VH-VL binders against q9vpl3. Designs and how they scored, part 40

Target 1, 224 residues: q9vpl3
Amino acid sequence: RGKINIQRPKAPHYERARVVAVTQPKYPELPKAKSCFKTRAERTQQQQENPYNEIIAREVRNWLDHSRLVAFFHLSSITADDIFRVRVQLHKQNLHLKSYGSKIIEQAVKNTRYEAIVPLFHSNHCIVFSPDPEKTAALLRIVRRVPQMVLLGGIVEETMLSRNQLVAYAQMPGLHAVQAQLVQTLSQAPGHLIQQLQAHQNSFVQVLDVHAKNQMNEETPKST

## First folded at step 1 (VH-VL)

Design e20 (framework fv_romosozumab)
Fold by OpenDDE, second read of step 2:
Order: C-alpha cells, then sequence, then structure tokens
Structure e20 (fold): chain C 224 residues (1-224), chain A 121 residues (1-121), chain B 107 residues (1-107)
C-alpha cells in the first residue's frame, strides 16, 4: 500500500479533477470590501451631514451675520442652573446666550470671514450675541459675577478683539460720543482761527492808529 | 413678601468695631447679592460693598480698605457687615440692599430699614 | 471712580408741576443709571433702572431719559407724595456711586 505522500498528492485522475472542479463551491468573491479606507474626504462626505447640523450651522451663521457684538466664553464647571440664571440676565439686556458644539461652529464658519474663531472652541464654550455693540459693558458687568464664564474674545462691529481689547472697548465712550466731541472740536476750530485773525488785524489797526496820531502830533509846528 | 430687617441702633467709641446684621426673608437668600450702603447725616449715599451669599465672594469699596468685612449666614438668611476702627465720620445710617435680579444687579429693589451707627467719643 | 453730579441740589415746586432733575456722569456710563426716591427717615426706593425703565409699582408720571453722560428724571405732574429727595446711581462700574441728591420741596 504505497505511502500516500501527503506533501505531493498525486494529481487526481482527470475525471475526478473535473468533478472536483465543478463541485468546488464558487464562493462569491466577497465584494472586495471597499477598503473601509474611505478617503478622509469620503469619510468626511459620508459623515452624513446630519441635516440637523446644517440647520444649526446656518443658525449660527445667521447670528454671526446679524450681531454687532459677539463674545466668546469658556465655561468652567458651571451648573445648568447657573447658566439659566445668566441667560435670563443677559436676555433682559437683549444679549443672547447660545451654546454650540465645536463641530457645528467649524461647519458654520468654514470658508467665511469668521473662520479665525475656530481655535477658540476646544472646550465647553458659549457665545453671547447682541445687535448692539453698546451692550458690551453690560455683558462684561453681568459675566463679572459669573466666575465660571471666562471671556476669551469677541467680535465688535466686524472686528475681532482680544479679551483685553473688549474690556478696553467697554470702557471707551461710545463712538457717537467721540464723534460728537470731534465735531464740536472741529466746529470750534474755525471760530478760534477767526478770532485770532481778527485779533491780529485789530492789533495792527490799533498800532497804525497810534502811529498816525503820533505823526500828526509831530507835524503840529510849535507856534512860537 | 421680601423683607430685610436690620439690627438696632449702635453707639460706639472711636477705634471700636460695629457689626450690623440684616435678616432676609421672603426670597431665596443665596440667589441674590447683598449690598451695604451708608448715608451720613444730611449727606448722600455711599456704596460700601457687596457679598454673594452663595460662596461668600465679596467686593468692597476701596475707600474702606481693610476696615469692612461682609459675611453671611445662610442657615439664618442673615447678612453681616462689620466696620472696624470706627471714626467720627463713620456716623451714618447703614442700609442693606438686595440686587434686583439674580446674578445681575447694581440696582437695588429692596432695602433694610437702616441701622444708625453713632461714633462719639 | 465715576462721579455723579445732580442738578439742582434742591427745587421748589407745586402740585401739578412738571419737575426735571438732571444727573451728569464724569464719564460715559451708557444707559446704566438708576434713580431712587428717598423720604425722610426711610430707605431709598428704586424708581427707574437702566436710564428709562420704570420699576414695578412706580407711577407712570415718573420717566427717565438719557445716555452717555447726561440723564434726566422727569415727573410729569408732581403729586403730594412726590416731595422727597431723589438720587441717581451709576451701575456702569465699581464702586457704585450716587449723585448728591435733589430735594424736591413744596413751594
Amino acid sequence: as target 1 above (224 residues)
Amino acid sequence: EVQLVQSGAEVKKPGASVKVSCKASGYTFTSYYMHWVRQAPGQGLEWMGEINPSGGSTGYNQKFKGRVTMTTDTSTSTAYMELRSLRSDDTAVYYCARDLDEWSGYYFDYWGQGTTVTVSS
Amino acid sequence: DIQMTQSPSSLSASVGDRVTITCRASQSISSYLNWYQQKPGKAPKLLIYDASNLETGVPSRFSGSGSGTDFTLTISSLQPEDFATYYCQQSYSTPWTFGGGTKVEIK
């Protein structure tokens, strides 16, 4: 009984080989698993833009576009109750406190003039919106009593400001007040110039009159 | 009804200390800042400081540097104001006042009846 | 510190008169000004907050206006109970400061 060489099995007889070939289960080639390597681009695209996220992103954009004051805050261990209280206080001042996820913010500001704010949103954050830049002082006053809210920066009249700049802005007299003061100063300038010009003319005339009088007195012959 | 009831009149000598109490009722004591304002006879109003009963954070008018201490007892809903090193010019009526809104304020909706402190040699 | 200056310091008026009190801040305080009424021997009472908002329970004859540095309290028709001292207070920055007061007396 010939040692069946298990390492080199004799090729089966042609007929057997045919039967084996026909009976071999054709395992459907597992569709080449589309390499889950969805390109980062495809994964980003397949990130089913949660239609909800798009809606929220649009909302964020709308707030940004219609706000003249935007302030960004970090939230440090603040309770829901505290947030609610602050929200109410801010609302009374026509300040709108909103909280959005970092991803939503990124989506909202992508390819916009606000893209520079993305680095501010790495942790728990909230945003305060206002149509009135004059409310900056009110905002700072309210949040001063909320140590859990840390001012990071903001946007005022389409200008991005640091924390320190926002604080400084809040301390400045309103633009209108400064403009009014400027106008007043400018309006006074011509008056002062005219006065100075007139003063010089008047002084010149006086000097001439004195000279004329002196000459007349010298020409009066001492009638001996 | 919100009520702030202060302690009675005090007569003190120069150099002494006075502690005025303000008992609050009719609202959540820890939800509102308490302020102290004084008024010298025939004079205007002067803000002394504020305290958050929740946590005990304080802010003082720098005019009173080191002489004023504000405290609260949440168990009794009572605010305290201590003024040390009393002078004759500290003679005044001292008021406690509550902020109008939680976490907001700087306008005072409820006031205590006032405590007269007389410093006389 | 922000200084608050009230004018006049005192005025005499009759019942039914229109009374105007002014308050000036040493710097811009936006709209963060409050008005109080104080009667003799009593604590101050809040009338107006944030320049123009009438406190609950305060009669409509009281009104406030102004922004920046100049503010006005107006009593449209003075009533007998309105004879008192009025104070303005800035709520813009600490320390909170009050005006010197305006005493409204019966003429």
Scores: ipSAE 0.015, ipTM 0.545, lowest interface PAE 7.0, mean pLDDT 83
Fold by ESMFold2-Fast, scan of step 1:
Structure e20 (fold): chain C 224 residues (1-224), chain A 121 residues (1-121), chain B 107 residues (1-107)
Amino acid sequence: as target 1 above (224 residues)
Amino acid sequence: EVQLVQSGAEVKKPGASVKVSCKASGYTFTSYYMHWVRQAPGQGLEWMGEINPSGGSTGYNQKFKGRVTMTTDTSTSTAYMELRSLRSDDTAVYYCARDLDEWSGYYFDYWGQGTTVTVSS
Amino acid sequence: DIQMTQSPSSLSASVGDRVTITCRASQSISSYLNWYQQKPGKAPKLLIYDASNLETGVPSRFSGSGSGTDFTLTISSLQPEDFATYYCQQSYSTPWTFGGGTKVEIK
């Protein structure tokens, strides 16, 4: 896989029915000259107010679509020189550090499976994208020397993970079956990611240990 | 060429302090972390701590926290490690070692020649 | 702290032998393991970083492999200058920790 699976479009027949219902009752009442004025003004206003934001939102959606690893960070005060150095080190590992305004991120993820994570971006933030989820360990290693960047959580193979889950994923590089099951089992509905970020590390460590042991016991009899 | 040159051997009494120096040359001193690693006679390697010469931030091994202080003098490209309240089990060879770079390193590509510190009554 | 266990503690070998040294971490460290060579009375020298990457100037007979918790250093054809003590070091999290060392000595 090269893309993040996007939420399927809402029913187009519903949208179509809604448009027909809204348009139909207004035809007989609204005068022709007044109707032409309203539609022309609405069209002009939409083009002038929103084209730049939509372009940037599409860029964000493109990054989400082509990244198998997405990590979210809180970003405290940092100099332009320091953030540039971090970007250079991340780029060497095919990790792409991006900063977007909260409103643009909201616009990008609106009506997608990721909409519930918007509250994470209401403070200073940045996002790291990569097509390679194996780079999670390299990402955490680099960020370890950047105290201004605090990991909040991420998305791996279209699965939302808390900070502790993402750290645990980074620690399982040689166990493909355990990694795949961990991602599937510990996946969260969008609304639950923020709640999980408040959980104690001990709880997650216990869950990971139980799953790892269950996987080893379950996989022992397999034929090789 | 990159070189790390350490100060000479020292003999100290229990309870004393020792300050070892490590003079760097052949690279930009402030671009790389400096680490201190010790080795007791016939024993393995033990990491003591690190310092970023750019800004002076330090990280110490908890085993030595409270007894060790690491500093740098950027004008002379010299790193220092001071160990206080010396005990007989602090007898070791003390090495300085360079971390490849401040962002992606964490492996020691160049080492000083070592400084022997002997603690005896 | 992450504890590193090396085996064997020592081994005797002849020139031309294939030598294998193992290192085990108490928890997964991904590929963040380095190997060092130390000759008597000298400082350690970096051989391999990040499990399998050969440092510049190190002979190709040295190789590293492994990930997670189990790692191996291999010397494909031992030379006279290779008689030394070898140490693994995890670079995953502080404090940085070393294995106990493996002394490779002549038979």
Scores: ipSAE 0.015, ipTM 0.503, lowest interface PAE 7.0, mean pLDDT 77

Design e21 (framework fv_romosozumab)
Fold by ESMFold2-Fast, scan of step 1:
Structure e21 (fold): chain C 224 residues (1-224), chain A 121 residues (1-121), chain B 107 residues (1-107)
Amino acid sequence: as target 1 above (224 residues)
Amino acid sequence: EVQLVQSGAEVKKPGASVKVSCKASGYTFTSYYMHWVRQAPGQGLEWMGEINPSGGSTGYNQKFKGRVTMTTDTSTSTAYMELRSLRSDDTAVYYCARGFEDYGDYAFDIWGQGTTVTVSS
Amino acid sequence: DIQMTQSPSSLSASVGDRVTITCRASQSISSYLNWYQQKPGKAPKLLIYDASNLETGVPSRFSGSGSGTDFTLTISSLQPEDFATYYCQQSYSTPWTFGGGTKVEIK
């Protein structure tokens, strides 16, 4: 850690700006528009209509293919400062928080083995990627302190896991053979896993609805 | 200057309760968890629990669950720890400590000076 | 609960000596281990976090190593101000637990 200036306390924004620069995704330039020709007008129009979405969808596919840990979250209302603080904490552990629109995710995973995850993204969501599956424990510790982020499930070593299965994986001693065996033991058919993750998401929405209704019926205490 | 200043020493009888305060200064109070750690005479450190000042959510060590309550007053940047049904083995120095949660390390980087609580008949 | 075992419970050393303190966890905690120094009558001071990262203001003679279940705190050349009790603490899961402490005394 760097030296602290006694006359001037360390400026947190400097570390934040540095982390943001490192963690920001690099999006390629949009493809150049092609001239309209009779037999190719449709292809040119299609490219112009979807250039941004297709480029971002390729980025999402690249993250999915090159990450050994992918975790899916429901995201409740959160301030820009709060989510930035979470990104900084995650970056320290080589965990990369990304947010993409549901249409882009559908484009990215359509006709791939990841297509089953699409139903998870019909509401506000975010995804955490990492090349290091051993960081699952660090991820869960960080998000435990962020009530706005609710774990839905994830993918570890190409195996889809529910929330409870990810928690179990995080508690393993760190022996690679034992972790691999646990992943295989806890894995389920994709249809059953998606149903479980979707049920969890729906239950969370129901909990939020009940909480909101209770606040309407009773005095709303200020808590902070 | 970041500091935590605790209330003064207390002497209590068995069965009584004690409430220790910890006033924070020099940082944004709601941005860090506050932890409570105790140390019996000549013994090691024991974690009692944590509180998030931004919402008041708490997590307690099961050993103290049911007789410890942690609260905060955001307007005065003060954390409180109340321990009930005191026993002689609750005689200890009680520390508040700030959670060093930047980057997810969960270490205690700033500590209060400690409050001595003596439980005797 | 994760149990933390420190060894030795106490040791005697002279200024300039190399001192090593060991901490063992009852289960794998990856690198989520912190080290604290406590002088008589004072609150603990954070020395090292995440097994090997030195806290700001802590002298470079202090170093931490290890992962999984076995961890070591090393003081390369003991100074007079280093005579204190040292504690390890796991930050892997709640409840946070500390080792029993190692008292470093003057020989």
Scores: ipSAE 0.011, ipTM 0.482, lowest interface PAE 8.9, mean pLDDT 77

Design e22 (framework fv_romosozumab)
Fold by ESMFold2-Fast, scan of step 1:
Structure e22 (fold): chain C 224 residues (1-224), chain A 122 residues (1-122), chain B 107 residues (1-107)
Amino acid sequence: as target 1 above (224 residues)
Amino acid sequence: EVQLVQSGAEVKKPGASVKVSCKASGYTFTSYYMHWVRQAPGQGLEWMGEINPSGGSTGYNQKFKGRVTMTTDTSTSTAYMELRSLRSDDTAVYYCARDSYDILEGYYMDVWGQGTTVTVSS
Amino acid sequence: DIQMTQSPSSLSASVGDRVTITCRASQSISSYLNWYQQKPGKAPKLLIYDASNLETGVPSRFSGSGSGTDFTLTISSLQPEDFATYYCQQSYSTPWTFGGGTKVEIK
């Protein structure tokens, strides 16, 4: 157990504090018909909005508003040590890897042109932000080494791009070529881009299935 | 003391297959991609492909048209490159090389095997 | 595929000379260019990564510069052990591609 700093008041004994917490009286809720007061369930429904979530959603919105590059990833199971190494590597390139709960992301993008992408974030996900869109090539180079991160798409200069469009953007040699591609992309309907992002997520599942089957095929000769 | 040690020279007939091994030591094998690069006599270097020993994902140079397979055995820290349907122009020294990366500076091959000479003759 | 053009294909130099080797990419590769040294009968050795970063243990007389499509490797004062073939290599996009090599020969 931890020691108490001499500058702080003495903490209560652990066992006594635990006993007190579990023995606190809990009253059953009164049936609605017998009281004009709101039930516990009704109070919980009224308090569904969490001020903490609103604060973090505003942080996410600020990142979206001030980043010229935003990339969306599906995230498979990854250790804390591995994600830390990836985060450090990205940070050196002014790329900021952030992970937020799906509800927080939904609150951040609600009533924006990006609201339609919310369903893509109901699975495990992470987002990379950068003020520098020229870092797209560096981003893709880094994530090539992280099979747990699968690119779904992103936003460059406030324009939504599919996975293939982001790859093409990363390979562009000049500013005029980049701007021409962005103008072409802007002409696409938002629904078209969402369909492409969903197709890429489905392709990820297919790639995992093929990879797993390849592993099983390689293992069968060993088992005999 | 990072080292890559490759299997010995091979002589094959056209149409045969060759499997070259590359045994790694002195580092965590699964933390680095492995590349395969070949060099025909008197010619330059040609990239064949790469493999991630963590999970076995591969990327091949399309020039080899499905004739190449790269695998790893993590229990022995060994990478393998198999080239099938050998032709006389496959006569070359085959190298394995460790893919390193720097946080700022991208990918590069910092440690190389000594090379395996494969001769294809009838 | 990204084509790497290296020049010259060979050069003759004396100990103490300043040697410059150039490498051109068919498209912009940012700074994703590496330089390797290969001595006869030996495996290549990394000299410089990401255009200008000197690999640990490589003498300070070697330097690299450039970005985009044009890159150079410079040896400020050639030593006897530097007579070798030098290759540039792009790591921007697969397939990774090498230059044709520059053979540095004794004059």
Scores: ipSAE 0.005, ipTM 0.437, lowest interface PAE 12.5, mean pLDDT 76

Design e23 (framework fv_romosozumab)
Fold by ESMFold2-Fast, scan of step 1:
Structure e23 (fold): chain C 224 residues (1-224), chain A 119 residues (1-119), chain B 107 residues (1-107)
Amino acid sequence: as target 1 above (224 residues)
Amino acid sequence: EVQLVQSGAEVKKPGASVKVSCKASGYTFTSYYMHWVRQAPGQGLEWMGEINPSGGSTGYNQKFKGRVTMTTDTSTSTAYMELRSLRSDDTAVYYCAREIGDYEYFQHWGQGTTVTVSS
Amino acid sequence: DIQMTQSPSSLSASVGDRVTITCRASQSISSYLNWYQQKPGKAPKLLIYDASNLETGVPSRFSGSGSGTDFTLTISSLQPEDFATYYCQQSYSTPWTFGGGTKVEIK
């Protein structure tokens, strides 16, 4: 007789809550001459260096460290009900859909081997994490029916893969040796894979630029 | 070279069933979904359904649900589409078409199989 | 189901002409629109995918534009081999649906 099981919060969620409690802001001593007012530049810098952003960036690094599968998506406008249904389907397969701001992702991957992915997140995006790379097939099957989510690429066993390479990997479920060899083979050309992922983003940006320029070319109304 | 070769023309009586084949070559058969699209004489294109040769999962257009069955034989790299309870308005050219996988655009097409339903 | 309305149903043009075909979706389909060319007695051929991406091997005189509900296929300088029927197709949600087609005939 199956009953609804209560799910405890995930380790990254607990980690974030604990870090927030521990890292309550401690202000360094300011020179007394500057204690009365904060300049616009000082306020802007404090907002950009918000401790909360570092806490979330650490959460992102924890997801990257604990996930053997990471998939990157462009996310178009989607209803709350639709994204909730997608999250439920993904969760049943141990796939975790997360959304983070581009600045937080940049902060999380800065000084790591994954810094090259930052350009992928200049538009609306989301990321799916999983500790189980064999769930790549389930992920692509679910997402294929969500037109608002467009696969850009991913990371499998610490190897960056293009969209087509993730599809190839997904179509070999249950062939553990073949899957391991595929990932290893793809690892031998990391520069090419990173360049290919950036090319997809550049193509998208180029299309947006052309569209924006075409809209700017609308006939200027003339008063006569 | 990717090639999809379909079975020959069929003439069937109303109420009969037809099974069209599509033999794929030039690529890994299990790496791409296969779709079936039909076209009645002088009319436009109509999507019938899809099949994933890796595992055999299918998705059918509601209009044909209950009358259509799609299958694959991975040992021969062949896809099949069976349409049952044929009516005169099922007279059409039936195409198989290969998809990329992440996008539902049809990159490669078979030559088509003409199915005529008449008394 | 998403209805795809294609216009015009047919047009007559001469070699060298600029041809424009439009396709309208009954609801927003983002950029999930593909264009196909079909010659008499032959299977359709993919020309453009995801609204504006030219398929490999397709001449650069073909271009696609649009997003949301309104899309356009343009042939900048019509060639003899371009006389065919053109179809748009949405790949936003099942069932995948096609426009009614535009027959491009010689004048």
Scores: ipSAE 0.008, ipTM 0.427, lowest interface PAE 11.9, mean pLDDT 76

Design e24 (framework fv_romosozumab)
Fold by ESMFold2-Fast, scan of step 1:
Structure e24 (fold): chain C 224 residues (1-224), chain A 122 residues (1-122), chain B 107 residues (1-107)
Amino acid sequence: as target 1 above (224 residues)
Amino acid sequence: EVQLVQSGAEVKKPGASVKVSCKASGYTFTSYYMHWVRQAPGQGLEWMGEINPSGGSTGYNQKFKGRVTMTTDTSTSTAYMELRSLRSDDTAVYYCARVDFYEDSGSYFDYWGQGTTVTVSS
Amino acid sequence: DIQMTQSPSSLSASVGDRVTITCRASQSISSYLNWYQQKPGKAPKLLIYDASNLETGVPSRFSGSGSGTDFTLTISSLQPEDFATYYCQQSYSTPWTFGGGTKVEIK
């Protein structure tokens, strides 16, 4: 553009620097020729000892433990006004939109049955929680109007569901059908449950592939 | 064609209970909430509560707590509202009304039953 | 509870008149305000939802505006079938509450 030229203030800065240098106490040199910067290991240790992260991780575990519906979304750039509007619509339906850092989510779900969700959060993300699984249809209806939120999958009644399974659940006539599916899933061999979790992770990759292909197709006029 | 057809008028004595029915047709009964609203003679509208026919979850106005029970029978697409310990100030027209709880930004009563007159007199 | 105050309680108007009804909430309800029409002996009928959206099948002479605490229903050119009682209703939080109603009578 070139219309905005940021002028660096030279004269006032230089004059202040001179005054500060004259009035400050003498700084003694360190006795060793070592860097004042911390090593990578020291930085990592400082991050690991942050008590704030553990407090937030406990909040995430509490949401997971008390929610019968949890939905995971990829979140593209969105304005504060737009996300506020979405939060208001969701809150009215007892749906709670939360955003947490990937490290906090990993810390929260480590050594739990939900550890398999960690790969979903390696990019920008958000989670919707609700104590009412019957609100899945309301959730999908609201987010359909928010192109910045892409459904990745979720958890209903402690059962991990892919995006397609969540959409199917939303169209079910009642809670009894979901209870029957849950009972059937829990009656399966452990290998089958592991396969379902792996399929859920594979569905994330497939959704990204489909989304990428759809983005390429959008470069051309509508092909319907 | 969506229709909500309510049961006929009732005359009750103080202390009795009344159970009003609302038979829905023309749509998927479990896809919409059913609300109950009453209107005393010459007065305005008063919200009583709601029920989700999918699962049977309810929410009641605290004013009626302990006296109202809402139920549904999915096999007949019928909603029920029972009000106990009737008083003379419970004399009103009782309406059932359909609400799309999945509406985008807000909820509203898109279809109403014709109303059931309940008269409480000694 | 959110209190809804509706004004006027009644008004007299002639066919062709522009009619304005106001509704005030005791606290901000954003745009979660609906308008209903009720004719004598009949159930209410939805006119406008979420402050300004006209329900399907409702004549275009009806319009709604407002946000926060102050809302307005306008009938641009009153017709004979419009003589009725009008109610506002908030859907922001439970319990849902209605205004006291405005009776539009023949002048």
Scores: ipSAE 0.000, ipTM 0.413, lowest interface PAE 17.5, mean pLDDT 75

Design e25 (framework fv_romosozumab)
Fold by ESMFold2-Fast, scan of step 1:
Structure e25 (fold): chain C 224 residues (1-224), chain A 123 residues (1-123), chain B 107 residues (1-107)
Amino acid sequence: as target 1 above (224 residues)
Amino acid sequence: EVQLVQSGAEVKKPGASVKVSCKASGYTFTSYYMHWVRQAPGQGLEWMGEINPSGGSTGYNQKFKGRVTMTTDTSTSTAYMELRSLRSDDTAVYYCARDQWEYDSSGYPFDYWGQGTTVTVSS
Amino acid sequence: DIQMTQSPSSLSASVGDRVTITCRASQSISSYLNWYQQKPGKAPKLLIYDASNLETGVPSRFSGSGSGTDFTLTISSLQPEDFATYYCQQSYSTPWTFGGGTKVEIK
């Protein structure tokens, strides 16, 4: 059985090698003959290695099983170098950016509680996994600086959340933090924090609705 | 103590370029984003862009994109902002300000500011 | 871009007065709003972050409230050192945008 995270060190190494191969520049530094061989080998491998897809599907299921935070993104045109920099920045926060083909995702979630997500992956996409749901705020802060990544929704603690629900979740303080803040502010301004918490919670649905409307009406960022 | 110390005032001709520096001390330079904000005489604050010293990734305000370049020198804990093709309406005080990149959920404020660098564009 | 509108543009007040400054966002920014104080010839100073959290070293007479699109900065009892220009700033998405500023001047 081992530890719950044993598969994680192997999965990241395996996926990194695959991502590097997939995101290779159009004109690699290899001679034309070797470049053509690589392209042909990749096509042949994709066609005849059906067991490869099942191996990757098992990796996806493993990520879903061990992640308490899963976020789904639409991915606009982005260079391999730019996405690699984003992946490195996310990894420092224990956030793992993964890219899988739509057919692999379909195989991974078929006949599971997550089957409903399949339609989200019919276009260019990526997924971020983390065992720590407190990292939702960090994730959204990093992504706000990457206009090519558009949040679609996610899963937190096995609960499906819309884009706006994830944004709202990121702003919620933990119970322990809320209690600490209440004690601290009550010593300075009795009732102030209580009023703010009540107003904040009561406006939750309204904030989500307004945010959804505003975010959905945003234009796709133009390349520069 | 945390300090951001900027370079001295500059007087430039229209069409020239200016490069302002901001030397940081008293904290881990690579743990915070550095922002550049300008203020024209008698006017409000205008954000120009940001840079992450841990890797050099930048984000620019569309208004300045194509004319501004932000860089850092990690060995000297110094951030730079270069503005090209200067016009008279670029006359302003230019500030550097830090923002914690370690993605705290706490409002993402600019907690420390440089003293400002006056740039005057005149012919 | 998110537009930030402050009101009033200026106000005159006396020491001991309660002062209220309003900031409105063109779209919901949740609680991602900061308030700054700027005295003539000096750099801005952070007063309040995340709409209502008081920065260390800032007097308790300053308070912030609001969420979504409507935010308020309140000075409960104005002191001589509080005569300055105040700016709100959204930190919800780039580009970061500031309000037009509210100048608080002595009567």
Scores: ipSAE 0.007, ipTM 0.468, lowest interface PAE 9.0, mean pLDDT 75

Design e26 (framework fv_romosozumab)
Fold by ESMFold2-Fast, scan of step 1:
Structure e26 (fold): chain C 224 residues (1-224), chain A 122 residues (1-122), chain B 107 residues (1-107)
Amino acid sequence: as target 1 above (224 residues)
Amino acid sequence: EVQLVQSGAEVKKPGASVKVSCKASGYTFTSYYMHWVRQAPGQGLEWMGEINPSGGSTGYNQKFKGRVTMTTDTSTSTAYMELRSLRSDDTAVYYCARSEGYDFLDYGMDVWGQGTTVTVSS
Amino acid sequence: DIQMTQSPSSLSASVGDRVTITCRASQSISSYLNWYQQKPGKAPKLLIYDASNLETGVPSRFSGSGSGTDFTLTISSLQPEDFATYYCQQSYSTPWTFGGGTKVEIK
């Protein structure tokens, strides 16, 4: 006689359609097509609206909000072993090296007082965060042995500083550092600072050469 | 010839200040860090701090922070170390020494001054 | 601060002997260790940089090894001019720190 057990019935087409209908309202379908089937504008818009980027942007905002020291660097090609050594040295001084895409940085600082920094991140970059602004001197000492990292500027105590101002801050005795920074900041317009940082960015080869050979301090304001 | 030539011996009273000079020759002054290291009689070596002649950035040993100032004069290729509020235990030979640090390589302090004896006594 | 412990503090040796000096860091310093030789009344002289690299002009009987926390300086065949005090020094982080020194004396 035939098979003793009754075959498990196959799901009818109706039940399959019902499952599809129930899932559609809750979970919008993600595009499966390759980028070749979308316009550049549509791809750009989709990337900007990526939920993953929003999550990472919130992480960046958290770092900015909880760090009294933020330093911005241009990063030339560097091996994984070399950057790991730098991370270890920085971590011992409570300095945290992070790298984020420019779109994520833009999303993180959009509609904040830091929006002006976005132009710094159009090329290869990395950022160092710390809750302790007195670690600026330690940071610069560590980075002097890493020619692939070129200081562009930073933020100390919510104050945007140029490269030369950040170097000057590192040399100040702790008691007067905050007062000196405030005076320097009050004398600097945001547009002027950004122009200085963009000038350095436009001269990366020359900046790297100057950094490796001879770092001139002629433009640094002095506080006595 | 690459050389570091230091100023002559000094005798100071407690509470005074001393400023030691170190004149570099035979190399590009701004391409090397300058370090200051001292050695008390019969004791070992103690690092006091460093200065980058390019830009003037400094790093001091916390033991001396507040009492030491390191400067450079790029036009004369001369480094200076000033130690204030001298105590009898600051009696030592003070050395300047250069180092080149880049690409994770530390070439060590390869050229040293001859040393400057500073005696602090009442 | 990184503590550098050097051993022995002194040793007696004869010309032709193999001499080994050890240096231990209180935390990992990778290969950022230098060795110096100092003769009485003279400034220190760099022998070895970055743990194992021989400085130009230094005799090949000197060698350095190690990484992380444990380092050694070896003199394969001691010569009369090698009787001196030897120091290790870390350049991993500020402040730079030296070992206590090892005095190599005539036996």
Scores: ipSAE 0.000, ipTM 0.422, lowest interface PAE 12.0, mean pLDDT 76

